# Designs tried in a protein design chat: VHH binders against Putative glutamate--cysteine ligase 2. Part 3

Target 1, 372 residues: Putative glutamate--cysteine ligase 2, of Gloeobacter violaceus (q7ni89)
Amino acid sequence: MTIPFQSSTAPTLGVEMELQIIDPATGNLTPRGPELVTFCEEHPEVGLVVKPELVQATIEINTGICKDVAQVERDLTTQLTLLRSVCRERGVSFLSAGTHPFARWRERRYTQTPRYRALVDKHVWTARRMQIYGLHVHVGMPDGDTAIQVINQITQYAPMLLALSANSPFWEGDDTGLDSCRTKVFENLSSAGLPFRFENWEGYENLINVLLETGSIGSQREIWWDIRPHSDFGTIEVRICDATRTLAEVLALTALVQCLAVYFRRLYENGEEIRLLHPGIIRENKWRACRWGLEGELIDPLTLKGVPTRKLIEQTVGEMQSLAAELGCSAYLAAIPAILASGNGATRQRRIYSQSRSLVAVVADLEAGLAT

## First folded at step 17 (VHH)

Design x1 (from w1 with Y106S)
Fold by OpenDDE, fold request of step 18:
Structure x1 (fold): chain B 372 residues (1-372), chain A 123 residues (1-123)
Amino acid sequence: as target 1 above (372 residues)
Amino acid sequence: QVQLVESGGGMVQPGGSLRLSCAASGFTFSSYYMSWVRRAPGKGPEWVSTISYGGGWTSYADSVKGRFTISRDNAKNTLYLQMNSLKPEDTALYYCAKGREWYTDSGFSLDVWGQGTQVTVSS
């Protein structure tokens, strides 16, 4: 079966944010996502759309199709402002992070729609622990072949994106030692992880068809690669990033993803030879990013030597400056140096904990990023 | 230390224009929403306008909408307020203000204010 790829005419953007709903009194997750969803549905005049997630303490907001990062900023600013008001009126708050610092997965309530029930039934324990939160960035692609080529290339940069975004050091009250424990939790899903390489869209179709025909998946939506094509949207979807504390970080990452996507698209369109890093090296780099975030080293794709993660990211961002200017996202990309200097979200969380000795304080700090 | 320094104020006739500037230092400028607030004599502070990190989003008080334009140059760490069609009611001390990591239009989320620049609209 052919899988049609919806053509996007421009490098359009779509951003999805998975947010944690918290009880302000305790700082803990509260299963009030469905209430928010319903409220928004019943009150369209508010102009806010909230989507449900597997865990009831989770909601998703998403942009429309945006032409640039500035539009993303506008869209998300509007939505988050509305969300803040809606939450405040209901006595809840929200935050953005890869995990909650102390919430227990055993205490989570799950959405009971047939889809989610089926998902939990299929994936059982691996799904039950999915109290994780990511940032998803869509970039429009003209066709499936292009999408595949861009995915092959951008995957090499996924570890850098992870290192920048890593914001999940704690799991159920414990410091995991990882900057992104979300990554490891997510990898427990059978269809998660780094994407496979394909020569072209047909190759991708062949795999997907086998998976569909054999009942391995019910739809392409069950492909939860760190980067995946989205044929219906006509996009590539970068899913590697932890949910970040602030909108500034979201926009910076979005800008970087856009630049990378456009960069590699152009290479492909120009018929340039594409050199791909060995998947084993990408895997290692993903681990390094997961484990040490910005504080470690990555294997340089060009030299195949260990290089400080910060340096590699700085170099990459530097290489994207001209394109960022062209795309009009320089201002957003400019936030990355500050992230590099101060550390990622995991570093911040640990710092707050070190100072306060309170995970509740960590939650409060996270909350301050978007909700206060 | 966070510092905001306003400039560009002055006296103008009704219908005139001014452009205010605010030089920011001591923080990552592009990582914060920035606002203008004004205080007229004998009145409390009034929020005027806010701009997002990269300028993709702006908001204005109803009293200035259509007349004022907020902008920023992140490369220069500078906030601007173009004020057109000025009215006597616009007479106030204008402050540049740094938002918190997140902002509210109520002005309560503003962390740091500059010293202000005086705008006087008079015949």
Scores: ipSAE 0.843, ipTM 0.923, lowest interface PAE 0.6, mean pLDDT 94
Fold by ESMFold2, fold request of step 18:
Structure x1 (fold): chain B 372 residues (1-372), chain A 123 residues (1-123)
Amino acid sequence: as target 1 above (372 residues)
Amino acid sequence: QVQLVESGGGMVQPGGSLRLSCAASGFTFSSYYMSWVRRAPGKGPEWVSTISYGGGWTSYADSVKGRFTISRDNAKNTLYLQMNSLKPEDTALYYCAKGREWYTDSGFSLDVWGQGTQVTVSS
């Protein structure tokens, strides 16, 4: 069967932030997500739109369809401001990180909808450990063939995006030694991880149809690859990033993703041939980013040699400066040098823990990242 | 108090060069993005160039790319704009501008401006 792709001729943006709802007195997750979702659905005049997630202590906020990063900033700022007000009235708070530093999944309440029950039944042990939180960025694409080609190229940058966004060093009270333990937890799902490389949209359709026909997935939405096409929205969706601590980081990553997507779209539209890195090397780079974040080396796709991760990111950001100016996102992309200088969220969380010896203090610092 | 003082303007012939300076005080200069903005006679403000706090990223308006170079000396709290191959269209009052705090403010925006230094390009 054909999978129609809803065309988006402009490189429009959509951003999804997965957020943790916490009890401010203890810093622990609190299962107040369904209450917030119900309130927002019953009071549309408030203007806050939240979506439920598998864990009841989790919510998702989204932008509308935005033409540029400035509109993403306005949408998210509005939603976060409203969320702060609603949460204050209810005596709860929220934060953004790839995992909660000390909450235990066995203590969690799970959303009891048929969709989530089916997911837990299918994935069993792996679904129950999905106390993880990401940042998702959509970029509009004109057709499926273009989307596939852009995904093939951007997948080579997924390790760089992960290194910048890594914000999950702790799991259930333990320092995992990883900058993003979320990545390893997520990969336990059978349909997660790096996307497969396809020649064109038909190749993607062929795989998806087999998975649907065999009951391996119930819908395209069960494909949780690090980067995937989203045929209903006419986008590519970049899913590799941990939930970052601050809105400035969200906007910086959104800007970088948009620049990369437009850059490779234009190369494809101009008929330019683009070298693809071996999938095994991309997998190794993803592991390096997961393990060492910004402090390690990635295998450079141009030279096939190990190069400091910070150096490759600086080079990529430098290459995107002209395009960022054209897209109106230079100011947002400019936040990446600060991330390189001070470290990613995992570095920050470990620093706070080293200074305080308290994971409650780490949670408090994470909360402060979205407090205003 | 944040203060930005521009200098180095003047009159030059087309094709000439000038170097603008901006002395900064009242804030931790090395922690902020800095920009140049200009206002031509009878026109509104036009962004010229921006530099990141460590100098690792720079950007330029299309009208000045390849001719202007932004730089900074964090030890001296000074921002620079090297202006080469000047054209009559570059005649303007040039302002130094400070960006906002990073993660306290959403995104990147220009916060404080200086009084400006006049650049006039004429035969």
Scores: ipSAE 0.000, ipTM 0.123, lowest interface PAE 20.7, mean pLDDT 85
Fold by ESMFold2, fold request of step 18:
Structure x1 (fold): chain B 372 residues (1-372), chain A 123 residues (1-123)
Amino acid sequence: as target 1 above (372 residues)
Amino acid sequence: QVQLVESGGGMVQPGGSLRLSCAASGFTFSSYYMSWVRRAPGKGPEWVSTISYGGGWTSYADSVKGRFTISRDNAKNTLYLQMNSLKPEDTALYYCAKGREWYTDSGFSLDVWGQGTQVTVSS
């Protein structure tokens, strides 16, 4: 069957932030997400739109369809401001990070019913691993063939995006040694990870149709690749990033994603041959970004040599300056040098912990990242 | 058929500058990574710099980083190498090279080379 792709000629943007709802007294996850969703649905005049998630302590906020990063900033600022107010009135708070530093599934999900009592006794690892949080960026595409070609190319940059956004060094109270343990937790799902490479939209359709016909998935939305097409919105969706600590980081990553998507779209539209790095090298670079974040090396696609990750990011940002000016996002992209200088979220979390010896202090610092 | 013609070489004093050009024809220039490679007298080829098809990223040998800048103009089918702060060890024949479709090992699979342009740095 055919899978229609909704066209967007302009490189429009949509951003989704997954947020953790916490008890401010303890810093732990609190299952107050459903309460917030119900309130927002009953009070549309407030203007806060919160989507529910499987974990009751998780919510998602989204922008509308934005023409540029400045509109993304306005939408997210409005939503975060409203969310702060609603949360304060209800005695809860929220934060953004790829994982919660110390929350445990067993301690927070136990219920007194016989059904849940039996579930808790089994200590299901899969349920615990679903406490991960990302940043998702959509960029409008004119058609499916273009979307596929842009995905094939932009996938080479997923490791850089991960290195910049890595913000999940702790898992259930333990330092994992990774800058993004979220990445490894997510990869436990069979339909997660780097996208497969397709020649065109038909190739994508063929795989999806097999998965649907065999009952392997119920819909395209069960595909959790790091970058995927979104046919209903007419976009590509970049999902590789951890939820970052601050709005400035969200906007910087959004700007970089838009620049990369437009760059490769234009190369395709000009009839240029797609230059593809071997998938095995991209996979190795993703691991390097997951493990060492900004402090390691990535294999340079041009020389096939290890090069400091910071250097490759600097080069990429430098090469995007002209596009950033054209797209009106130079100011947002300019935040990346500051990230390179001070470190990603994982670096910051580890610094706070080393100084305080307290994961509660790490949570408090994360909470402060979206304050005011 | 495929032609790569380098120009802009010459003799300069240490600390001087030169800009090399490479005129490309016989293939879709904008579809390929392009490189500069050099050969010092009596030595084998040494990779100098590479640029992606749209100019989106560049890389340099350690010996030239900060002094050399690779660029391209896809509308003119021309590759450039701006060489500043030249040193006697930069003396070599400089070649423009077209890459193949895929990368290999620590370097590019180089398909076609130009004739070379001589750069001589001496006082």
Scores: ipSAE 0.000, ipTM 0.114, lowest interface PAE 21.7, mean pLDDT 83

Design x1 (from w1 with Y106S)
Fold by OpenDDE, fold request of step 18:
Structure x1 (fold): chain B 372 residues (1-372), chain A 123 residues (1-123)
Amino acid sequence: as target 1 above (372 residues)
Amino acid sequence: QVQLVESGGGMVQPGGSLRLSCAASGFTFSSYYMSWVRRAPGKGPEWVSTISYGGGWTSYADSVKGRFTISRDNAKNTLYLQMNSLKPEDTALYYCAKGREWYTDSGFSLDVWGQGTQVTVSS
């Protein structure tokens, strides 16, 4: 069976943010997501759309199709502003992070729609622990073959994106030692992890068809790779990033993803030689990014030697400057040096904890990231 | 230390124009929303305008919509306010203000203010 790929001629952007709904009194997650969803549905005049998630303390907001990062900024600013108002009126708050610092998965309420019930039934314990939150960035692609080639290339940079975005050091009150424990929780899903390599779109189709025919998946939506094609949208979807504390970080990462996607698309279109890093090395780098974030080392794809993660990212960002200028996202990409200098979200969370010895203080700091 | 220094104020006739500038230092300028706030004599502070990190989003008070334009140059760490069609009621001390990491048009999440620049609109 052929899987059609919707064509996007321009590298348009779509961004998804998974947000935590918080009780301001306790700092803990509160299962108020469904209420927010319903409110928005019943009040279209507000102009806000909120999507439910597996965990009721989670909501998702999405941009429309954006032509550039500036439009993403505008869209998300508007939505977050509206969301803030809606939440405030209901006595709840929200924040963005890969995990909640102390919430327990056993205490979570799950969305009871048939879809999510089926998901929990199928994946059981691996799904029940999925109180994690990610940033998803879509970039338009012209066709499936291009999408596959770009995914193959951009996957090599996934560890850097993870290192930059890592914002999940705590799990149920414990410091995991990881900058992104979200990554490890997510990997417990059978269809999670780094994407497999394909020669072309047909190769991807073949796999998907087998998985569909055997009942392994009900749809492509059940493929939870760190980067995946989205044939219905005509995009690649980068899912590797933790939910970041601030919108500035979201926009910086979006800019970087766009630059990388366009860069590799052009290479492919121009027939340039494509060198792919061995998947084992990418896996190792993903681990290193997960474990040490910006403070560790990655294996340089070119030299195959260990280099400081921060340096490698700096170099990559430097290489994208001309393209960023062309795409009009230089101003957003410019936030990355500050992230490199101060550390990622995990570093910040740990710093706040070390100073306050309070995970509630960590939550408060996270809330402040998107607070009006 | 965070510093904000406003300039460009002055006296103009009704219908005139002014361009305010704010030089920022001591923080990563591009990582914060920036705002203009004004205070008229005998009145409390009034939010005027806010601009997002890269300038993709702007917001204005109803009283200045269509007349004022906020902009920024991140390379120069400078915030601007173009004020057209000025009215006597626009007379105020205008402050540049640094937002928190997230800021809206509520005017309540301002972290640091400058010393202000005086704008006087009078015939």
Scores: ipSAE 0.660, ipTM 0.857, lowest interface PAE 0.9, mean pLDDT 94
Fold by OpenDDE, look of step 17:
Structure x1 (fold): chain B 372 residues (1-372), chain A 123 residues (1-123)
Amino acid sequence: as target 1 above (372 residues)
Amino acid sequence: QVQLVESGGGMVQPGGSLRLSCAASGFTFSSYYMSWVRRAPGKGPEWVSTISYGGGWTSYADSVKGRFTISRDNAKNTLYLQMNSLKPEDTALYYCAKGREWYTDSGFSLDVWGQGTQVTVSS
């Protein structure tokens, strides 16, 4: 069976944000997502669309198809402004992070649609713990073969994106020692983790067909790789990033992802031969990013030696400056040096905790990133 | 260490124009929403306008909508306010203000203010 790839005008952007709904009185997660979804559906004049997620304390907002990062900025600014108002009127708030610092997964309520019921039934304990939140960035691709080639290349940079975005040090009140415990929780799903390498779109199709035919998956939507093709949208979807505290971070990461995607697309279109890093090394780098964030070292894909993560990211961002200017996203990419200097979200959360000894204070700080 | 320095104020006749500038330093300018706020004599602060990180989004108070334009040059760490069709009621001290990580149109999420530049509209 052939899987058609919807051709996209390049390099369009789509951004998905998974947000936590919290009770302002306690700072804890509150299962008020369905209420927000319903309200928005019943009141289209508000101009806000909110999507449900597996956990009822989670909602998702999405941009439309954006031509550039500035349009993403406009779209998300508008949506978040509306969301803030809607939440305020209902006595709830929201924040963006890879995990909630102290919420317990056993206390979560799950969306009861047939799709999510089936998901929980299939994945059971591994799905029940999925109180995690990510940033998803779509980049338009012209065809499936191009998408696969770009995915093969950009996967090598996934650890850097993770290191930059890591914002999930706490799990159920405990410091996990990881900058992104979201990553490790997510990997419990059988279809999660780094994408497999393919030679072309046909290779991808072959795998997907086997998985569909054997009942391993019901659709491509059940493939939860850190980076995956989205054939219906005609995009690659970068899913590696933790949900970040601020919109500035979202836009910076979006800019970087766009630059990387366009860069590798052009290399492929020009017929340039590129050396791919061994998947084992990428896996190791993902672990390093997960564990130490910006404070560790990654294996340099060129020298195959350990290099400070910050330096490698700086170098990569530097290499993207010309392209960023061309794409009109330089202003957004410019936020990355500040992230490198001050630390990622995990570093910030730990700092707040160390100072206050309160995870409620950590929640308050996170909330201040988008909701106040 | 965060500093905002406004300039460009002055006295103009009704219907005149002014362009305000704000030089920012001590923080990553492109990582913050920036706003203009004004305070007229005997009145509390009034939010005027806000611009997003990269300038893709702008918002204005109803009182200035269609007359004022906010813009920014991130390469120069400078915020601007073009004021056209000025009215006597626009007379105020105008402040450049740094937003927190998130700011919309309420004026309550402003972190740091400049010293202000005086705008006087009078015949």
Scores: ipSAE 0.839, ipTM 0.921, lowest interface PAE 0.6, mean pLDDT 94
Fold by ESMFold2, fold request of step 18:
Structure x1 (fold): chain B 372 residues (1-372), chain A 123 residues (1-123)
Amino acid sequence: as target 1 above (372 residues)
Amino acid sequence: QVQLVESGGGMVQPGGSLRLSCAASGFTFSSYYMSWVRRAPGKGPEWVSTISYGGGWTSYADSVKGRFTISRDNAKNTLYLQMNSLKPEDTALYYCAKGREWYTDSGFSLDVWGQGTQVTVSS
């Protein structure tokens, strides 16, 4: 079958933030997500739009279709301001991180929809551990062939994006030793992980059709690759990032993703050829980013040798400066040097734990990251 | 066949300016870092400057930093070197050089060189 790709000729943006709802008195997850969703649906005049998630202590905030990062900032600032007010009235709070530092998945309530029940029936043990939270960035693409080529190219940067965004060092009260344990939990799902490399849109269609015809998936939306095409929106969707602590980090990553997507789209449109990094090397780099975050090395696509992750990120951001100026996002990219200097969210969480010996203090610090 | 053709050299007084160009053909120009290298009379080659694929990252030898600016136009397959505040010690044959494929073990090794364009800084 043909899978039509809705065209988005401009490199428009959409951003989705998965947020944790917590009890401020204990710092633990609280299953108040459905209450917030119901309130917002019954009071559209408030202007806050939240989506429910399978975990009842989770909600999602989304932007509209934005032309640039500045509009993403305005949309998210508005939604976060409204969410803070609504949560304050109800005695709850929220935070952004790839996992909750100490909440236990066995204690979580899940929305009991037919979709959730089907998910658990299919994925069993693995689905029940989905207490993880990401940052998703959409970039508009003009057609499926372009989307596939851009995905092939920007997948090489997924490890870099993960290293910057890693914010899940703790799992159920334990230091996992990873900067992003979310990444390993997510990969327990059968259709998660790095995307496969395709020659073109037809190649993607062929795989999807086999998966649909064999009942392996019920729709394209059951493909949970780190980067995937979204044919209905006419975008590519970058899903590799942990939920980061602050809005500044969200905007910096959004800017970098937009720059990379536009850069590689233009190379493709201009008939430029460039050799892709071997998929095995990308997989190794993803592991390195997951394990060591910014403190390790990635295999440099130019030299095929280990190079400090920070140095590769600096080089990439430097490469994007002219394009960022053209796209109007230079100021947002400027937050990346600060991330490199101070460390990612995982570094910050570990620092606070070492100083306080309290995961409740880590949660309080995460909560402060989205405060005014 | 990879080909690099430098131009824009000439004679200029100390303190003057020149802009060198390098026309590239036979390879995907925008996929490679590019460098300028110079050779003064009787001396070995000296690295001058390097620019990344999209132009966002540049590096310069200490001897030219602040005076020279490397740039590229990927649509025209052309590399440039703007040379300001020229000194007699800048007198050299200037070469445009292409880096190797991005998957080489050195990353900064220079693969192919042009024939050069002469820059002479003299009163």
Scores: ipSAE 0.000, ipTM 0.111, lowest interface PAE 21.7, mean pLDDT 84

